# VH-VL binders against Protection of telomeres protein 1c (POT1C): the designs that were tried, part 4

Target 1, 144 residues: Protection of telomeres protein 1c (POT1C), of Arabidopsis thaliana (Mouse-ear cress) (a9jty4)
Amino acid sequence: MAKKRDSPKLIKIKDAIKLINQEVSLIGIVLEQREPKQCRNNDWICTLRIIDDTYPSPGLTVNVYSRTLEQLPQIKNHDDMILFTRIKMQTFDSGKRVNAACSRWVSSFALFEGEDLILHADEDTSAVFVWDGTDAPPASILAK

## First folded at step 21 (VH-VL; from U1 with heavy chain G27D T55H)

Design W1
Fold by ESMFold2, fold request of step 25:
Structure W1 (fold): chain C 144 residues (1-144), chain A 125 residues (1-125), chain B 108 residues (1-108)
Amino acid sequence: as target 1 above (144 residues)
Amino acid sequence: QLQLQESGPGLVKPSETLSLTCTVSGDSISSSSYYWGWIRQPPGKGLEWIGEIYHSGSTYYNPSLKSRVTISVDTSKNQFSLKLSSVTAADTAVYYCARETTFDEWSGDYWFDYWGQGTLVTVSS
Amino acid sequence: SYVLTQPPSVSVAPGQTARITCGGNNIGYKSVHWYQQPPGQAPVVVVYYDEDRPSGIPERFSGSNSGNTATLTISRVEAGDEAVYYCQVWDSSSDHYVFGGGTKLTVL
């Protein structure tokens, strides 16, 4: 029999930081983007700090990976919003710090600029999410 | 708490093989999160990375030393080792072992967060 | 091999700010790590990933990296900060770590 998968469920950042070594989906406002860096394996990384209403300070660090510099999120304004799907929550610094990783293999992101809806996806995602700026969950644009 | 301790002969004759062992205590060398590295410092000079090993046995070596370097791991003893062949007086240095850590498994952006005390190895006839 | 250039020495009065530079072609695209080595001691990492501090490192230590220059900044310098400071990057063209030549900080 053929099996179907549900759309990702969003959770709040305050809950995500408790789910170490688990994949989560969430949305946040981008407060900071650090300059992109080339990794040892020649992939690219940019580091974002994001917040939501449950975790406005200090924010959650999310490391976003891509094959090329051009595939990283193109943040234009500090208040742009980003949706992450299946990012991995983890700890480092002997468990004292929490971050998340948006890998190019299992994760995806969609960037929303200002008040207008936009569609952004990396090449490895089979779904694009559209969000209208409300607290409502994003709708899948590639749904059946 | 994590501790690293270098051990091995402090005096090696020219043309012979320098051999050092790093004993790791307070953490497992088999962790998938870490690389284990060797760095040296000739007296009065700067730091020079020698190479590193992952617990599976995968290695990276400084290209300038690669033809003479072997790094190995013994997970049963929680140790990793350095062999540097055909030594000369230029190989006289303090040798450090160190742990390499990162903030996630994808980036490969590592830094040396714990160092041994270092051991001086003198190459002299 | 990728070249990192550091000044051999920097002198700063107690209480002032020290700035130690690490030059390299397009170093702004690399993650820079900084190590402090007090006399006769093993190095310790004081800044990683350009600007982040390990737990236990005072906030007086900070880093920046853009263009062709990374900088370690030590504010309110103390006599205990006297050490040699090394920058470090990965050279992905030759798959190895490169350290700068080191900068001796003297607190006068």
Scores: ipSAE 0.722, ipTM 0.854, lowest interface PAE 1.0, mean pLDDT 86
Fold by OpenDDE, fold request of step 25:
Structure W1 (fold): chain C 144 residues (1-144), chain A 125 residues (1-125), chain B 108 residues (1-108)
Amino acid sequence: as target 1 above (144 residues)
Amino acid sequence: QLQLQESGPGLVKPSETLSLTCTVSGDSISSSSYYWGWIRQPPGKGLEWIGEIYHSGSTYYNPSLKSRVTISVDTSKNQFSLKLSSVTAADTAVYYCARETTFDEWSGDYWFDYWGQGTLVTVSS
Amino acid sequence: SYVLTQPPSVSVAPGQTARITCGGNNIGYKSVHWYQQPPGQAPVVVVYYDEDRPSGIPERFSGSNSGNTATLTISRVEAGDEAVYYCQVWDSSSDHYVFGGGTKLTVL
């Protein structure tokens, strides 16, 4: 029986920024996306700034890494939401600034269009559902 | 506060080896967060990267200088050094040591955030 | 080798906006860093990662990068901004840090 990978507990951005050098999972609204860059190791990087109700300004910067340009987050709208799983919180600028790394090996992300309500299943299942407020049933969030 | 200071002879004869040392204070070279680099600037000209070293001793050099350049680190003294062999008049420059930092180590993208004041090295007979 | 091209000089009056360009093939896919070098002094980074400012650098300094051109913008230019400005990138093909030729900003 494949050990059901316990869905990582989602935390708010305000709490995530306190967990330096730790892996966290969180969801946020994409506020900004920088143009993709090529890294020294030939990977690609996309830098996002995300917010939530607990951290509306300035937002959390998340660096997303991928092997190909196409595998980077494709943000379509300013209200898009993104789920990050196991991103590493870190500091830079001599500890004065905080960002996070979404690595291609350890981390994952899932992109959702629009401002959907995130429904957390009961504390036991840690399942996350997205609901757009319509009569359609909530959809389960799968990390890509 | 982090400080870098270049030291070494200001005059070197042609064909000899230029040797400089950068003394770092206010932070440890053994930190895993930074690279340590050398940049030079000929009088009235632009900046040229020479090379860099990690605390582990891993180095990268400017391809045009690679055959003549050796950068080393002494963690016990909190110093790193530059040797440039077979110097000519073209190697006359202000030499800077600098710390390299990044927004994310995963990116491998670094810039020079702290610089020494620079030291002029003149190659002359 | 990868080459960065900067204009040799830019002149602006106090209070005006200076724009210094750095041209390079597909530079938009590279991270560009900018340095200010006052006369007789060591360089100081004023913009890193295209558009980010180090702590202590005034908001008057900003950067952009797209296509084949990166730009350093200095708004409300002051006399103290007179310096040579350099752009810098990493060239992965040669494992080499490359600097632009530098742009002398003159405040009239």
Scores: ipSAE 0.833, ipTM 0.924, lowest interface PAE 0.5, mean pLDDT 92
Fold by ESMFold2, fold request of step 25:
Structure W1 (fold): chain C 144 residues (1-144), chain A 125 residues (1-125), chain B 108 residues (1-108)
Amino acid sequence: as target 1 above (144 residues)
Amino acid sequence: QLQLQESGPGLVKPSETLSLTCTVSGDSISSSSYYWGWIRQPPGKGLEWIGEIYHSGSTYYNPSLKSRVTISVDTSKNQFSLKLSSVTAADTAVYYCARETTFDEWSGDYWFDYWGQGTLVTVSS
Amino acid sequence: SYVLTQPPSVSVAPGQTARITCGGNNIGYKSVHWYQQPPGQAPVVVVYYDEDRPSGIPERFSGSNSGNTATLTISRVEAGDEAVYYCQVWDSSSDHYVFGGGTKLTVL
């Protein structure tokens, strides 16, 4: 995360889809990953569909951009989690469809790999906890 | 309700300039979301992209036609136009105008979601 | 410039599944769009971005793309599906759209 800016506040996907043209931060389970594509400007894109417990269907489409193919998210496991920071909520198809853009400039992502991770979020989505399935206590990864 | 309509002469003499206009109704040509394109189809043959224009005047052209093609836009009339110079019989085709849309402009990934009816232009002496 | 290869024709019985291929070098890294052109009509997009359908296109139209081949699949084909089908990509090396040569689907 940028040290010169406030830590991002997580919101739920059900609330994010209402915040068109705004930057949001959120966490979700990667339900689908589409094959990477080369953009016209030689950037790379991969398209993810993510869900959370507030919006399990149809999920949110997030387009992730990078300079190189290797910098795209590398989704390895069935239930990998991804944290997005400052992604832009958008519409297309004359406002009838919503997606989000994870740009190379102001946005970022973090993957939480592994089938043994246990995640818990407070009801206001101000803190997210992760636990690696050991006897160690859960750790907070985002807080207000 | 979006509609695209091609207009212009249906007969053009060899070596002259083919000139067509696409009139857009039901949407603004100056929307930042769209490109506006020309595609042609010789009788009994496949589709060939000619080029596209953004409302600011920025263009892309098919390299095989680039030396002969000019696409222009008139936002005040909600129209865009095609000129193809030095035509030959090989330029006889149905000419379509079309709108190009995307899911995200940064991708540069556009497809043609609305097409005009098409107009046949015959190049003959 | 980039070349797309489609078979000239595909024939299928009513109610069966048609598969129309679009071949190209590393086409899996490109977004593929598919158009249906019924006889005497303008083309209509039926699949965009490899696998997505515009509103109004029935779910029996689907697409896939990996490696060197993109495929348009039409399940439970009907007589009304008889048309020429074109694939389309962007050729970034020469900055233009390329269409495949078209595949005539015949329902017999």
Scores: ipSAE 0.713, ipTM 0.839, lowest interface PAE 1.0, mean pLDDT 87
Fold by ESMFold2, fold request of step 25:
Structure W1 (fold): chain C 144 residues (1-144), chain A 125 residues (1-125), chain B 108 residues (1-108)
Amino acid sequence: as target 1 above (144 residues)
Amino acid sequence: QLQLQESGPGLVKPSETLSLTCTVSGDSISSSSYYWGWIRQPPGKGLEWIGEIYHSGSTYYNPSLKSRVTISVDTSKNQFSLKLSSVTAADTAVYYCARETTFDEWSGDYWFDYWGQGTLVTVSS
Amino acid sequence: SYVLTQPPSVSVAPGQTARITCGGNNIGYKSVHWYQQPPGQAPVVVVYYDEDRPSGIPERFSGSNSGNTATLTISRVEAGDEAVYYCQVWDSSSDHYVFGGGTKLTVL
């Protein structure tokens, strides 16, 4: 698939939760994937809870939408990582609760698997590194 | 605090029209976040969804009642209403109004987070 | 029209766990909401979106939904939990909300 124009800068979850009604890009460890549901309009949704080093509890809820069940993220292992691009931060319950929407139109996601991944981002969060627990150097998975 | 209050006649004659109003206080009926619904419960029986209205006037109705039901909204009075025509004894029930909320409007996953106290409407001579 | 099936009644001793089922074809693909209706009162939502609890609902109330069965679980049942419990889903085939028939929980 072609790279998105003007790739958004990755930010940390602690900062994302303050950017209501804005699109953000972020990476997190998937702690929970709830069973997929069929939406009222026959789209599909699954609900994920993700964390990072800045926001380990309670985590950020991300609702992921697709046209088909098969297009939803397929979380294989505990602590798999997911990169979200251009998800919209939202509130509900009279502004008391925060979640995010990964739309099928403008958003995207990418899954990264591995039991021994080490998540690291530089100080401006423009690059993310993963390490698989071997002597191999960490890999950068984000282009600025 | 949000409150919903049903009002209207408690006794309706057969073949006439049942008419109820729900007055919303403590929140605006014009909020884009909510639907506003009517649910009924015949004595000793279960809950039956009648229908819902969005503040713009868009409605959905239970197919079993659709030919007899009209739900409307008056945003200037912060009210919505139910009319059920051609009633029979089978329409005797407690009628509830309720607010419908969601965690994300795109999902269409709504639930009834605030209910009125309910009002008994009896259909008899 | 989509059919939801609940047992008419469940009886449980105080301190035990009550499990109230809501059956439907592929209900695991639907969001299930649960309401408690104490005698003579309006319903109150106790679980929404299968397993989430509104503020003020004790952690003793929990929900699950998989395959053809959704379940409301009430742990450490108290006399005050005696009520009728309803499940509710959206029926996309005919565009309306459907409630289950209700389950009367009796605390022995």
Scores: ipSAE 0.675, ipTM 0.826, lowest interface PAE 1.1, mean pLDDT 86
Fold by ESMFold2, look of step 21:
Structure W1 (fold): chain C 144 residues (1-144), chain A 125 residues (1-125), chain B 108 residues (1-108)
Amino acid sequence: as target 1 above (144 residues)
Amino acid sequence: QLQLQESGPGLVKPSETLSLTCTVSGDSISSSSYYWGWIRQPPGKGLEWIGEIYHSGSTYYNPSLKSRVTISVDTSKNQFSLKLSSVTAADTAVYYCARETTFDEWSGDYWFDYWGQGTLVTVSS
Amino acid sequence: SYVLTQPPSVSVAPGQTARITCGGNNIGYKSVHWYQQPPGQAPVVVVYYDEDRPSGIPERFSGSNSGNTATLTISRVEAGDEAVYYCQVWDSSSDHYVFGGGTKLTVL
């Protein structure tokens, strides 16, 4: 079933910030999670700041959207890791600032808790990712 | 350099229509990232949001003013306008136009990152 | 309509910390924006999205928001910080922006 390798290639955050208006897949350590907010359209947003070895400061801001509050990533621990698939790199503030959007239609995420690896995914997509803390996480395969 | 400039009559008679235009320079009003808003402030009082317009013509209005307010956009002139009908002395205020920006269009959450200098409109006979 | 409650005034000594509150039901689930209006001038955004600072705003300005209270904090207050400060949220029940009544900061 896995004869053809269709997994998204992960890139480093330093490279992602150059790919404005493009969809990228990446993994990072969750440095900060802000309190969730209700959007004007009654969707929910939470804002994460993530880092990797190539971009430890200031980190990449990723805005994660869901239909309900409960579908947002539930970051619980220091060192939690998150894998994003097909998030859109964007700018704002007249191009001076970069963030990314994890939409609920084309994007997905998987959350791995720091002390024990625990796979998390939102309800609208599936991502399978298990990582033991070595140098490079394995690629995941998404089926849609 | 982004600038917003309000223009229009500074004196309006009761029952008439207050009309203001905001001229935007240094950026395009047609950008998908912005709303364009009107805010007023009666002398010595707080700020009151009037409404906003997207470059496509879509609007939101303060419910308390909605029956009297029209906001319009002219993308060819890089301008947007306010009309407030049937004015009374209570409509005397400094009127500001402002750009509304966001970090992501999907958030639908905007804040006013640039304001005009404001123009006083007095409603008096 | 959604109500934002601000104290009408706050006074602090120079060099001290000013805290300006903005109260509202479940305001912790709303994005709060803060504007500074010096006397006779147009407002300027000093904090957006609860805690983010636009370029050019000193790090002395910070924000927080949880539960029923959002707070603008100004550390090491200077005389130049005297202004009226407004909070703002979106009221999704009737699709409009609401400003608080404003708080006049006086530096004594």
Scores: ipSAE 0.752, ipTM 0.856, lowest interface PAE 0.8, mean pLDDT 86

Design W1
Fold by OpenDDE, fold request of step 25:
Structure W1 (fold): chain C 144 residues (1-144), chain A 125 residues (1-125), chain B 108 residues (1-108)
Amino acid sequence: as target 1 above (144 residues)
Amino acid sequence: QLQLQESGPGLVKPSETLSLTCTVSGDSISSSSYYWGWIRQPPGKGLEWIGEIYHSGSTYYNPSLKSRVTISVDTSKNQFSLKLSSVTAADTAVYYCARETTFDEWSGDYWFDYWGQGTLVTVSS
Amino acid sequence: SYVLTQPPSVSVAPGQTARITCGGNNIGYKSVHWYQQPPGQAPVVVVYYDEDRPSGIPERFSGSNSGNTATLTISRVEAGDEAVYYCQVWDSSSDHYVFGGGTKLTVL
């Protein structure tokens, strides 16, 4: 029986950091991006720092993994927003620090350019709406 | 507080086997978050990685030493050990045991965050 | 074999900034870790993952890594900073931890 993949509920970063060893979905503004690195297994890693209204600078560190360099997040602007789905919260430095892993096996990300307002419409459906501030209606997006 | 302590003979004859033990205190060696490594430093020279072991017994060795090195772990004693066979004067060094940690296990990128004080092993006839 | 190249020595006056380089082919794609080794003591990690500091390490210690060169920067150098500094990476081609040759920092 295919475990009904419960639609991931978006949570704020301040709550995510309390859910160690759990998978969470969240959205944040990209504050910093480190240069991509190659991992031991030949995958690539991109380390991002993200913030939201509940978690200011220095923000949450998220490590994004991909098979190829091109599949990593391509951050163009400092105000870019990124949606993470099913990233794993974890600790390091003997439990003193928190970060998250966006693995290519379990997790996904979606990048949004510019200062788009993201509206969470329904807690049950986890639908995300993007609004560009114009008279156009918000567009529904699904995490890929 | 985590502490590592090297122990073993400080003098080994050429062609014999160097044997050292690292005793870990303050934390369990069975933690899934860490590797346990050996590094050596010849007098007046730089650092050389020897090898590492996971609590499961999985090992990686320096390719230049692989044929002579054996690292083992004893979780019941909270210890891991180093054996280096067929030693020569070139194996004279301060030997350190160390814990390896990472910011993310997915990265496979580790560094040595806790070190023993080191023990000098001299190879001499 | 992958090789890390460090200058053998760097001298700096107290209060000044010391920069220690670590050269390696495409080292910018590797994670570089830095260790401080005072005379007669075991090494201590001062920077990991290019630019991050362990808890307890002063903010005077910073790191950068790009292209073929990683750099450890020590600002407002103190007498107590006199030590040998080593850079370290993992070489995936040989499954080997590689250390630089070390740089002796002398505080004048």
Scores: ipSAE 0.831, ipTM 0.924, lowest interface PAE 0.5, mean pLDDT 92
Fold by OpenDDE, look of step 21:
Structure W1 (fold): chain C 144 residues (1-144), chain A 125 residues (1-125), chain B 108 residues (1-108)
Amino acid sequence: as target 1 above (144 residues)
Amino acid sequence: QLQLQESGPGLVKPSETLSLTCTVSGDSISSSSYYWGWIRQPPGKGLEWIGEIYHSGSTYYNPSLKSRVTISVDTSKNQFSLKLSSVTAADTAVYYCARETTFDEWSGDYWFDYWGQGTLVTVSS
Amino acid sequence: SYVLTQPPSVSVAPGQTARITCGGNNIGYKSVHWYQQPPGQAPVVVVYYDEDRPSGIPERFSGSNSGNTATLTISRVEAGDEAVYYCQVWDSSSDHYVFGGGTKLTVL
């Protein structure tokens, strides 16, 4: 019986950094995006710095990998938010630093323009509901 | 603290094989996070990458040296070695062993974060 | 073969800012690493992945990379910064680590 890998619950960055070598889901505000780079294996990488209310500047570094340049996150605004699903927390610099990897094999991301509030993440379906603060019902968004 | 130390003869005759060993202390060479490399520097000149090895034995070599270079690893001794065959005066250099590290294993992007002190190998008749 | 081009030497007075360039075709799409090599010593990485610093390296060391040029910047230069500096990249077309020719930084 394939152990139903429990979709990781959304957690805050302050807690994510404690879960080394684990997959986590989290949402953050994009603080910085580095220019895309080619990897040694010919994939592309985009490095983001993200923050939330629990983890201020300089934020958490997340490396996003893709096969093509077009598949990388396209950050347009300084207040854009990004949802990561199943990114792997890890250490580097001999364990002194923490970052995360959004792999093209296991992980996914979704971009939101502006200050959209995520109201709920369904633990079973990994559906994320976004609310814009209006009287409209929250919209369900699937992480791509 | 991680330390790397090169060892081997400082003098090699032309056409012979240069043989060096790097002894690693303070960490295991069997770690999955690192590659192990050789870099050389002729007197008064720049750095030249020779090759690298993973603890599994997988290697990459400088294309210009590939036909003459063999890098091996001995996990039981926590060592890795360099052999360079058919040496000439052009192979006279300080030889460094180094550890390659990365910020993310998925990137495959590595740099040399720990170096040995280097050992001078002179090719002379 | 992929080639990295550095100026052979840069001179700066103490307290001033030194800039060392590393030129390469589309180097902005590569990750550039920088090494400091004091006289008679082994190289030490001072900047990796264009702009990141290893633990223990002073904030005076910074890097940038765009287009065809990467730059190592050393602010508030000290006498102890006198060394040869090398840039380095991975060339995926040849599976080869490439070093620049090195730049000798002289502190006047």
Scores: ipSAE 0.806, ipTM 0.905, lowest interface PAE 0.5, mean pLDDT 92
Fold by OpenDDE, look of step 23:
Structure W1 (fold): chain C 144 residues (1-144), chain A 125 residues (1-125), chain B 108 residues (1-108)
Amino acid sequence: as target 1 above (144 residues)
Amino acid sequence: QLQLQESGPGLVKPSETLSLTCTVSGDSISSSSYYWGWIRQPPGKGLEWIGEIYHSGSTYYNPSLKSRVTISVDTSKNQFSLKLSSVTAADTAVYYCARETTFDEWSGDYWFDYWGQGTLVTVSS
Amino acid sequence: SYVLTQPPSVSVAPGQTARITCGGNNIGYKSVHWYQQPPGQAPVVVVYYDEDRPSGIPERFSGSNSGNTATLTISRVEAGDEAVYYCQVWDSSSDHYVFGGGTKLTVL
């Protein structure tokens, strides 16, 4: 019986930072994006700082890794939202600081432009409902 | 509190092998989060990286010194060591051992966050 | 081999701002770390990953990195800031750490 890898639940940042060494899914507003850097293993890294209503300061730092520059998040606007799936919470600086890693092997992200209100994520399917503020029903999107 | 301390002879003859040991206290060398490095500084000059070792024994060396450098680790003693063979006057320097840390294991981007006090090694006949 | 270029010296009056540059080809795509070395002492990291500060390092220390130049900025310079400062990167082409030549900061 293939142990159903419990898909990480969508959680708030304030709770995520307590789940060190665990994989989590969360959504946040991109506050800052650092310039891409090359890693020692020749991958590329993009460092984001994201916030939500539970953790507006200082925000969570998420390191996004990719093989190519093109595969990194392309943040266009200051109010862009990003959904992370199965990012690993971790510590650095001898445990004094918390960040998260979005690895190219395990994790995924989805970028939402504009004032798209993300409604309730289905815990089982990791489906996120996006509402554009119109009378149209929310659209279900899957994190890629 | 993490502390690093260099030890070894302060004087080495030309063509001999410089041998230093770094003793780590306050933390384990076996931690997966760190590399352990050697850096030297000739008198009045800048810093030069010599090499590094992981607790598994994996090493990286400065290409200019690779043929003469051996770094080893002894996890049981919580120490790592440097050997530099065929020394000349150009190898006279203060030698530092240091811990390398990172913000993320996936990046492999490290910096030296803890240093020993350094030990002067003079190569002289 | 990858080379980091620093000015050999920078002088600043107390209370003023010192800027120490570190030049390197496409250094903006590398992570730059900065070390302070007081006379007769071991180096201490003051800025890592371009702009982050270790705990205990004053906010007066900041860093930036773009294009071909990384910069360490020390605001409200104090006499105790007098030291040699080194930038450092990883060179992936040769798999080794490279240090700049160091900049001596003199507080006038």
Scores: ipSAE 0.790, ipTM 0.896, lowest interface PAE 0.5, mean pLDDT 92

